# VH-VL binders against Beta-L-arabinobiosidase (hypBA2), part 4

Target 1, 158 residues: Beta-L-arabinobiosidase (hypBA2), of Bifidobacterium longum subsp. longum (e8mgh9r892to1049)
Amino acid sequence: TNVDSASKSTTNVAKDADVTGTTYAEKDTNYPAKNAVDGKTVMESFWGTKGSENKTDTLNIKFKDGKQKIDDIRLYFYQSSSSQTISGYAEPANYKLEYQKDDGTWAPIADQVRTPNYAGANYNRIQFTPVETTTIRVTFTPQAGMAVGVKEIEAYNT
Short names: E, the ipSAE of ESMFold2; O, the ipSAE of OpenDDE; V2, 0.75 times the mean of E and O plus 0.25 times the DockQ between their complexes.

## First folded at step 1 (VH-VL)

Design e09 (framework fv_ebrasodebart; at its last look DockQ between E and O 0.41; V2 from the best seeds 0.00; counts 0 for: pae E 6.2 > 2)
Fold by ESMFold2-Fast, scan of step 1:
Structure e09 (fold): chain C 158 residues (1-158), chain A 118 residues (1-118), chain B 108 residues (1-108)
Amino acid sequence: as target 1 above (158 residues)
Amino acid sequence: QIQLVQSGAEVKKPGASVKVSCKASGYTFTNYGISWVRQAPGQGLEWMGWINAYSGNTNYAQKLQGRVTMTTDTSTSTAYMELRSLRSDDTAVYYCTRDHYYGSTDYWGQGTLVTVSS
Amino acid sequence: QAVLTQPPSVSVSPGQTASITCSGDKLGDTYAYWYQQKPGQSPVLVMYQDSQRPSGIPERFSASNSGNTATLTISGTQAMDEADYYCQAWDSSTALYVFGGGTKLTVL
């Protein structure tokens, strides 16, 4: 669906996006990248980096309806607990947000306001100056000895 | 005791196929992947591909795509590597290894010499 | 596709420190591994995930990986360390491991 750049929208434009990740999960169906854009924040539906040989891992999210205006990204992280059988996951130590420019190069998303100001377990909201793009990229730095699990990423024009 | 035990040496003619086996023991077979690596006489190590013992998913080196097939038999904890349309430059020692992707320790089989000659 | 470059040979006197490098574009962004291979034997893992040492490997073996270069360091080098050494890293673009060309360590 086209986004009127003059009008605000509560539609999550990242839902069912064309998504790729830089982990073994891209090759194994257990915790694939598509789980991060399926509209579910439930515990068993996440993109996992466990077994990655990369020190940081990236999700590339290409919106299904082409170029979108966005100013709000929401991230939900998976965290291992004593009541779950899946171990070794914690929220990332940090993450980086970028968007793809018309010439195909990547630029950082400017003027971010993060709530919480650190990467929090479960829910993170990032608000910024609106950008128009077809594709966003999130790079995650894991905590030492831990893997990153992304339950969902959402993108809005609030 | 973790072990990977490979099948014995093979002598093949050009155009033939060879199938090398690798029997794993001492760990849960489906929790680790198996990689295949070869080494031509006097040369370095060359990665051939890997297989996920749980899912059966494989990934092969581009040079070997179409000629190599990797499989597993989970009932016997055995991995197999079949190489077809053999050429003289396929003469090498072939190794199976437990994939580092799933473990903190790497174990190698003893190697299988495959000689391709007329 | 990624290429890992190692010097073909390194020579040290007994008791001296040997340094073996492995160079690749942005190699420090992925984990590096090191193997020792003696004639007629299978390779043996001597370092994993950049700087971790497997049980049974002497503490004189250490390693680092940053920027474009991974380095294996052997302090107090002994005759028994004479071998070929290979680095290995993950190429995320192909989802394959890649090996360096190998370095022959001579202890004279």
Scores: ipSAE 0.248, ipTM 0.715, lowest interface PAE 2.9, mean pLDDT 86
Fold by ESMFold2, look of step 2:
Structure e09 (fold): chain C 158 residues (1-158), chain A 118 residues (1-118), chain B 108 residues (1-108)
Amino acid sequence: as target 1 above (158 residues)
Amino acid sequence: QIQLVQSGAEVKKPGASVKVSCKASGYTFTNYGISWVRQAPGQGLEWMGWINAYSGNTNYAQKLQGRVTMTTDTSTSTAYMELRSLRSDDTAVYYCTRDHYYGSTDYWGQGTLVTVSS
Amino acid sequence: QAVLTQPPSVSVSPGQTASITCSGDKLGDTYAYWYQQKPGQSPVLVMYQDSQRPSGIPERFSASNSGNTATLTISGTQAMDEADYYCQAWDSSTALYVFGGGTKLTVL
């Protein structure tokens, strides 16, 4: 192929990443940031912003295996839909994707193609001009009166 | 009725430790965080740290790291704050408080005066 | 934001409007909260999430938060409003609450 076969792998480089969130989640909930990278998209495993003091909240994901080439991010949101779900969660109104450059500064991920083109209720796929980075961050703007739950964030080199 | 009832006033010597208790009632203890705040005589409020009452996770003010331990006993709905290696500038009223659903403190204990004198 | 700055004191005449400011870098990116403390008492929450008022707090209390500044406003100020007032916000860089230094409101 025109690219290294390892560069075309379907390996999720965000799985088990070193993650931190800006949310209150570790203070008042059992929905820690590590739930967003545990490889599960099930309802009970999510990072939640309920109780957050911030008007936006950010997940910071440092890949376990260092610098990676990525061009594909997948986001899975938690939604409150029944008496069996935790109340007060909906997909964000918006999300912003950034990567960390070698000098430690942050840059937006360019040329995104989002499927769907809004923040979808569960699955979101974001394809973009490849970047090489150790760390990505995603900043979520919640819908009014709601919190954001992230079941999983995945990153690939497709 | 929601209440936070703290242990009584204490007088300590420099170098000693103090452990203040905070008994919560009237709500599900593990649904809310507990923060600890102190106030030296004639001074403002100083945030010390928080504990997640469900997980036991903590975060402490950098000034106090290494000297403070916050714990909970969920079976008794009680939070504890222990401050070690006491100094005279640790003399203060110590408050426990329940964190509001959206992040501020909505119920306060009555305060515990800790006096550190030689 | 490592510290929230409040004026040490504010004086108003009865019936006038008092404004207490709270300044911090990007303070408008987080929710601001206000506490009233009278001598010998525990603090009482008087405004939450920038501009919301708890039940039992008089309508003369209002607040706002944008940019680098949150403001507590008391219209028709009464003698019973004389107290220390503290702002509070979350500092996401340290994962800690921060309090302002407090403002002594005097009603003369």
Scores: ipSAE 0.030, ipTM 0.583, lowest interface PAE 6.2, mean pLDDT 84
Fold by OpenDDE, look of step 2:
Structure e09 (fold): chain C 158 residues (1-158), chain A 118 residues (1-118), chain B 108 residues (1-108)
Amino acid sequence: as target 1 above (158 residues)
Amino acid sequence: QIQLVQSGAEVKKPGASVKVSCKASGYTFTNYGISWVRQAPGQGLEWMGWINAYSGNTNYAQKLQGRVTMTTDTSTSTAYMELRSLRSDDTAVYYCTRDHYYGSTDYWGQGTLVTVSS
Amino acid sequence: QAVLTQPPSVSVSPGQTASITCSGDKLGDTYAYWYQQKPGQSPVLVMYQDSQRPSGIPERFSASNSGNTATLTISGTQAMDEADYYCQAWDSSTALYVFGGGTKLTVL
């Protein structure tokens, strides 16, 4: 079982957000986008891109309480590791974080400090200069022959 | 082993309907969708649509909307494709296929020839 | 409506390398798939997600996708490789799959 041991010291504003993915809905029945913001980091709840025909896939996360100030995002990636896990999943080769500006356009989240520096299995932390936004999106590039699974996306103002 | 076994050849008159069956075995039926592809004599492959064996939801090619119905019977692991208001240009070999785990399709039935003629 | 374009035919001598192209706007953002069909038989998936080879497919088969063009490559082509080859891609705007017109590969 891949469990995150990191403590949470503030409110996760991404929990129960309005979330949409770019995977075709009919192929996302068992691993829907809502699993990425349901507050669970367990192995049984994730958004999966297995079967996706897209070279990259994106999660759009609109916060339920309107505009939020955030400076800390945490990504939990699913990884196939045993007979008890779903095969074919690994952390992405790369991911991109963006926020929606007031004029509706998208901009990259700047000055990111990522831990680890490159995407790793399970827990990833991204710290950055605070942004205020109603919506963020994460775009994932899978490793060759693998799919991306997102157990959870969290957002904080630390 | 994974197999898709289709019903036998059909001969129909214009305006009639045909229903082709596809029995799946060797895997959990509801874990994969079923797609249908046809091929007119001497022509290329044409994607007709798919059905989600778990949800029952369907997605059909635009040109076939209103004339095609895809269904499944989970108790028998069988998929069905009905094509109505048949025309001569519907004459083709019809294939059922299993959706690939990584997209598109992987296993194919043996094909069912449907001939539409006066 | 998305369109995938293939050459209608390609010829190659035994032992030589065959290349079959598939061009379309959708290939910039979506994966390419390739199928082999021999006379009187059902199609067989030979490549998925641009360059992935299914189990049981010989290593002489490879594929790539660059820009709006996918390419199926058969190295050391054998007589048994003579067949029709179809590319396929997903159209996210319509949520439908599209096939290319097919390429007849002749081994001389």
Scores: ipSAE 0.400, ipTM 0.800, lowest interface PAE 1.3, mean pLDDT 92
ESMFold2 (binder alone), look of step 2: mean pLDDT 92; pTM 0.929

Design e10 (framework fv_ebrasodebart)
Fold by ESMFold2-Fast, scan of step 1:
Structure e10 (fold): chain C 158 residues (1-158), chain A 123 residues (1-123), chain B 108 residues (1-108)
Amino acid sequence: as target 1 above (158 residues)
Amino acid sequence: QIQLVQSGAEVKKPGASVKVSCKASGYTFTSFGISWVRQAPGQGLEWMGWISAYNGDTNYAQKLQGRVTMTTDTSTSTAYMELRSLRSDDTAVYYCARDQWEYSGYDLGMDVWGQGTLVTVSS
Amino acid sequence: QAVLTQPPSVSVSPGQTASITCSGDKLGYKYAYWYQQKPGQSPVLVMYQDSKRPSGIPERFSASNSGNTATLTISGTQAMDEADYYCQAWDSSTGSVVFGGGTKLTVL
C-alpha cells in the first residue's frame, strides 16, 4: 500500500538491465527489447511482438548490478487506439513471472498480489514475498489476433 | 571452460561444397543459438546466419539464401555450416559464435567464438 | 539493408582517449555491440547492449549509442588495445545481424 511504499527503497533495479526477448522478425518496426528497460513509460518507447509466430513471448531481464532482493514489479503495456499510428496491440491476456534460482533453473514468483488482478494497459503492479535473484523472466500470452507491447518493466528492491 | 572448437582448414575447387563443424563444450548446448560469421583475407566481418540449438530454427543472410544450410547434432553438441556452389570470393576464415543469452535469436551479441576455419576456394 | 559506417582508422598516443564511431540510420533505437580483433585471433566481445562491459574487459572501455551514432571510447589507451574494432547491430528490415566495416586502432 501507500504507507508501505513510502518506506521502501525506490530503486528500479531493472533500469538499463541486460534484456532479451524471444526471436521474431521486426521488419521496419523499431520496437527492441531495450525499450522495456529504458526508464520511459511513453507510448513511443516499447518492445513489440507484432509478427511473432510464437504462442507466447518472453522478456528476460538480468539486473546490471548482479543479485538483487526484490518484492515489487511494475509492468506498463502499450495498446492501440484511434490516436495511435500503430495498430494491432493490446495488453496480454495473461502474464507469468519467474525468477532464476542459483542453480540456473526457473521458479515461479510466489504470493503475488496483482493490481489490477487482470492485465491493464496503463499500469500493473505486482507485489510478492521477496526473492533474491540476478534475473527475472516475464512470459506473455497475447489476446487472440493481437500483439503484445511492453512500454516498461520495473523491479524494485527491498 | 566454455569453448567452441572448429574443424580444420579446407581447400576446395569452385562449384564444390564445404561443411564446417563447431563443437561446443562447457555449457548447455541446446539452450543457445549459434551464429556463423566469415571474414575474407584482409576484410571485415560478414554475418552468414544463425541457428537455434534448442529448436533448429534458422535465419540466413539474404545474399547466402539458397547456398547455405545450418544444422545441429545435439547428441555431440556440434553445429554445422554447409556452403554450396563455392566461388573464389568465398575464400575466408569462417567462425562460429555463441549467442550471448539463452533462447534468444535477436539482440545478438556473440560472447564465445570458435578459433576459425580457413576455407580456400581455388582452381 | 542497413549499413553501419565506421572510420577505417583511428590513431592515438599511449594514454590518450580513443573514440571510434559507428553510424547507421536510427541506430540508437537498436542495441549496438563492439568487438575487438587482434591479428590472427578470433573477435572478442568488448561491449554489449550499447554500454555494458563483459567480465574481464577493463573499465577504460566504455560506449554509448544515441540517435544515429554509437561510440566506443577507450580512455588511457594502451599498446595492447591496438586491434581492429567492429560494431554490430540488428537490421529489422532483413531480420539479420549487420557489422560495421571495422576501424583499425593504432597506438603510437
Scores: ipSAE 0.008, ipTM 0.538, lowest interface PAE 12.6, mean pLDDT 84

Design f01 (framework fv_falbikitug)
Fold by ESMFold2-Fast, scan of step 1:
Structure f01 (fold): chain C 158 residues (1-158), chain A 121 residues (1-121), chain B 113 residues (1-113)
Amino acid sequence: as target 1 above (158 residues)
Amino acid sequence: QVQLQESGGGLVKPGGSLRLSCAASGFTFSNYWMHWVRQAPGKGLEWVGQIKSKTDGGTTYYAESVKGRFTISRDDSKNTLYLQMNSLKTEDTAVYYCTTDYGSYEYFDYWGQGTMVTVSS
Amino acid sequence: DIVMTQTPLSSPVTLGQPASISCRSSQSLVHSDGNTYLNWLQQRPGQPPRLLIYKISNRFSGVPDRFSGSGAGTDFTLKISRVEAEDVGVYYCMQATQFPPYTFGQGTKLEIK
């Protein structure tokens, strides 16, 4: 269902989203893609890409309640600077945000304002011109020698 | 289950050297960062230094008061942390503790019993 | 370096009465990850320190619920609702938000009167 465009919400519409279509899942670890939409931003609950031979990996987020209007995405990356570090994971070198159009094709999210302007080790906020979509995806380029860890993704209509 | 046991303390003259050991058990030692913290008699706690796990680069960091004189190292095959103390000063007189960050975000959650280092003439 | 300041330095208390210890930091202890790494340690006479409270208000394993922590930013409090004989010792606040170095308060000695 379509979200009323006049309404604003603090509801995270990415929570408990369908992550089917995510390009990589680690074997023999507890870091599956569903950890990125479970509402937790702790370092023990993240999606990891360790062992991926892909140059980039994509996290696919299909909202549980259908089509949503969003203008605000928040990404929490695994932070490797604390003493409870799980080795080999770090924030990505960069990332791309796309949404799925009604015809099934993907388009870049336009007019992004990123805080910070780089991929920060923990909290990243991306604000943009509102889009209405059922599905977003984030494509991550890892740092050399490191796997990507995504603790959480949130999506809002602010 | 997590246990830490320091050894190697004793009496040493100013300018002397001493090596402390910390034997760890009950956890996968090689995966965790380790710290040395000291306490002068009747005084408070002072962080001495830290060593990261091998996988996180094995990097060491030191308090300014000991930088250039103390060296932290680890032997993961023996589950042992070391503190090599050179050019000892009377101000280094303290009980030395090893400690871990075993739990998530629970810094300094497990401590050894401590070993006493006395620097006097 | 972040300076940690405790008050009082000595706290005589009657068994069964409450005790309160304050800790102030020279800078905000809110880390970039949103957490505040203010911990409280207890040191009983002749024993090593032990972790009591981590991240302001979370009791460490085995710590009785008469101990509670509160605060935000730069001002923090440790409370003991009813002091027991085994609570005698020195209490330290510490910060792990900005390191190196990790820094500790000067300690508060809790004594039975």
Scores: ipSAE 0.000, ipTM 0.485, lowest interface PAE 15.4, mean pLDDT 85

Design f02 (framework fv_falbikitug)
Fold by ESMFold2-Fast, scan of step 1:
Structure f02 (fold): chain C 158 residues (1-158), chain A 121 residues (1-121), chain B 113 residues (1-113)
Amino acid sequence: as target 1 above (158 residues)
Amino acid sequence: QVQLQESGGGLVKPGGSLRLSCAASGFTFSGYAMHWVRQAPGKGLEWVGQIRSKANSYATYYAESVKGRFTISRDDSKNTLYLQMNSLKTEDTAVYYCTRHYDSSGYLDYWGQGTMVTVSS
Amino acid sequence: DIVMTQTPLSSPVTLGQPASISCRSSQSLVYSDGNTYLNWLQQRPGQPPRLLIYKISNRFSGVPDRFSGSGAGTDFTLKISRVEAEDVGVYYCMQGTHWPPYTFGQGTKLEIK
């Protein structure tokens, strides 16, 4: 609607966010969490979980301009192929989206519509009922024997 | 319309071998992990093993009771799953079902009609 | 291996009345991603198993709304609000959280009358 569309934006509010990931020091220096919010969806720039002792790994994305209204998250995964030098990465088996409430606790993002409806290689779009938050968290479950690589996370109010 | 159809069951003597097939249709077979589950006459369900998709290097996993004797394989060009059973024992007597792994969610959504394997001396 | 224990093992019910089946796991079925991979299967006499409920409470395609699942952690329940003749069969809970192996309950036989 015209009234609702007046507040819509194509601005990625996750770009240059204060981002932290659950990875070891050597992975943080080689495939740091900042790579997931740098505005690049290229194979040379991703956050990697290879070598993690955790069964799942998370990215916490704190928007640089405070509380934002969002209804659209886009995830770009890194996948190993025979033509690429970094091996052992595949899109996650699944992922979970949460937002931080004003009291600091985490709540699941409701009414998600995922395209594709599984964790797809490369590009995934998740649309949902708008939430207002300072911070989102994505928890990734890797496929058996594989690590998770995230090239970029974007957040929009479409 | 997802369909799975097992074949290859029959009577075999202890120590013998059989190869079961599962023909899949109605979905992109190559994108899914597939499982074998068996059921002895009048008994409950027992998971036999799993084969992952090409994206996971066709990794295979087996129940301890069949490890080293059974091999799961697949031919994505023929939309067919296989179970090679060697060194068969009387306790392997069961109806064998192939089942599809749904998404990444850890459940088995579609099942075939089953094929009966009888191991008898 | 995770042990799945169902009660009762046999459940005679009057047509049109409710039925309830319990399933307990030897360990929590909450996976590190926050999901609980507890599923329910129905097997009618002479037929293959059919998925009824996945991840505790989600009905699979084509499953009537008289079937519902609930529970958390280690204790789960399948309920049929109004048993019909076609519901005769064996019901299994299964877990997919701690694999390999996937494990099943021993089954509950539902009988009319």
Scores: ipSAE 0.000, ipTM 0.491, lowest interface PAE 15.2, mean pLDDT 84

Design f03 (framework fv_falbikitug)
Fold by ESMFold2-Fast, scan of step 1:
Structure f03 (fold): chain C 158 residues (1-158), chain A 122 residues (1-122), chain B 113 residues (1-113)
Amino acid sequence: as target 1 above (158 residues)
Amino acid sequence: QVQLQESGGGLVKPGGSLRLSCAASGFTFSDYAMHWVRQAPGKGLEWVGQIRSKAYGGTTYYAESVKGRFTISRDDSKNTLYLQMNSLKTEDTAVYYCAREGYDLWSAFDIWGQGTMVTVSS
Amino acid sequence: DIVMTQTPLSSPVTLGQPASISCRSSQSLVHSSGNTYLNWLQQRPGQPPRLLIYEISNRFSGVPDRFSGSGAGTDFTLKISRVEAEDVGVYYCMQATQYPLYTFGQGTKLEIK
């Protein structure tokens, strides 16, 4: 479906999304996947994969208001940066972004411009050619011996 | 050695207030979520509340029986945990323990203090 | 809240004989991820509680191998293979599956007859 080009917004359409389908979503109730879509980029609110035996873990984001036009995704990672943090977390070695097509199949998001172009510890902005979709997913490959923590994912039509 | 030591207990009348302290030593206190657990004389254990580490914003959680009356805080520079108890009731009479949540044992209380007795009566 | 129920509440045992304590939860302690956060604590007379076993069956540091835990779902057991005089005290099961609202069983008093 075509979305009017005049629908530019500062609204984070990933906020309060349905995260059903996220892998390792409920290992413990302290770091559930809902923490990644609660609108907070604070240390006390992240989705954590520590203890996952999966080679990769996937965060599934189904927008609460249905099909959305997006061209901008922002990721905030949790990492163990001091003796004051929970140990064993580092930014992922890499990640991939996909959107769900109308037929239910997944396609890579094309024409990505990543800032930074590696998985950055603090903040990652990914801009791309607009896509219209109900659901996006991010698949993370952890660094060896480390877990992935996502403080927040945001999606915009900038 | 890893140790926790409570202080500040005593006798108080219903409606009164007390502040308990728990001094930590032998570990990096600021890395750990801390808990208060109480035990009425001759009875079982009851969880009172917790405070997360600075990495988790120092957020607090409370049992329904104490919510709105008790406040948990921490001073990481002094390695000390606090429990401020207001509007005390006779049913708050108990030994109060502080306990550490194990870092590699996410859901287990691995170190406990010796306890301090709080008696609420006329 | 999840209610934890222990049986028996009092267990007189002969030195050197085995002891068994059961713990039942009012709902499954199996998180949807498959993890079960059930722990056992020991409280000797006049002392604070101490961790014995975490996540069903794992002995905490310094706990003798005569202590073992087992179970799944809603039914859990703590066993002492050969009771010693030092084992007198009260044993509690606790759940941490419903975080951050921890609940404990009533306690089982182990005493030598």
Scores: ipSAE 0.006, ipTM 0.497, lowest interface PAE 12.1, mean pLDDT 85

Design f04 (framework fv_falbikitug)
Fold by ESMFold2-Fast, scan of step 1:
Structure f04 (fold): chain C 158 residues (1-158), chain A 121 residues (1-121), chain B 113 residues (1-113)
Amino acid sequence: as target 1 above (158 residues)
Amino acid sequence: QVQLQESGGGLVKPGGSLRLSCAASGFTFSDHYMHWVRQAPGKGLEWVGQIRNKANSYTTYYAESVKGRFTISRDDSKNTLYLQMNSLKTEDTAVYYCARDLSGSYPFDYWGQGTMVTVSS
Amino acid sequence: DIVMTQTPLSSPVTLGQPASISCRSSQSLLHSDGYTYLNWLQQRPGQPPRLLIYKVSNRFSGVPDRFSGSGAGTDFTLKISRVEAEDVGVYYCMQSTQFPWYTFGQGTKLEIK
């Protein structure tokens, strides 16, 4: 492990976050935004944007325990085939990460290192220079003709 | 907390019948295609059959080796999957697993613990 | 039915070393929807199988990034970059392209020497 391993946190501070401010959710009872912060990366639990009229949709994450220091965000996407019962979902064409500053305005998260460097089919890890914030948001641009499904978002201080 | 629990296995004579159950919890059972998969002692996996969800009219499909002898059914109100096995052969001896499948994208993503069916004289 | 063939059937590896398992299908696994439905399952001793990889290269939930899948058409590979003790078990490739009729490879037993 690296020199920071002694101070590494295994705590996912996005778990059970307040998702108020998320811009859309398909079928409130089936694919609500809360599914993206329930601590599960399982396929049946995702936030879905199918049917959204918005060009992009934003997932809003306000940490339950207030201001947190984070440097690591992990995103798990749901995929489906066009022939399946839950169809029309693919990893986003792109996504943007922002954090809320103390004055309430949004700033882009700087110095991101993405693994993979494009949106991956399932697991995506984004590492960056630590930020201290109460709230992060991710804005997703879907692939043409497809919706975005987020199984889980996790946030860590590694 | 997805859980699948098989029951009903045991020892049966050739030509006999058994009914297996699979109790599901921790997910919306009615959304999922469900499967039975078996594994003979010390051997590999063999797909037995599938039952689709209500949106797909509870359609059933079977492996050729069991077609006409096995019947898959489900009761969504009880979150339970069933396998009725008739005309059992010694070749049907195996651990039987139930497994779920959401939309074909994640086939057999969760499995039960299995229940042993032994067909011998 | 599509026949799935795995090589090797037994793979002794040293802890920390890479491991590679090959899978061949008797016909192309490319579905008309543009996806290739080749999946990998892991079965640890005494446990039920678990899904590792779906659609050739996508890791299922909770699967460590040391596992990777690749391939196209009829030839596929599962790689473990650095084998750990918990990786002991039997690995199966499985096609779901010709669903609802699923077929499995015969399995590859991964053992620590």
Scores: ipSAE 0.000, ipTM 0.470, lowest interface PAE 16.7, mean pLDDT 84

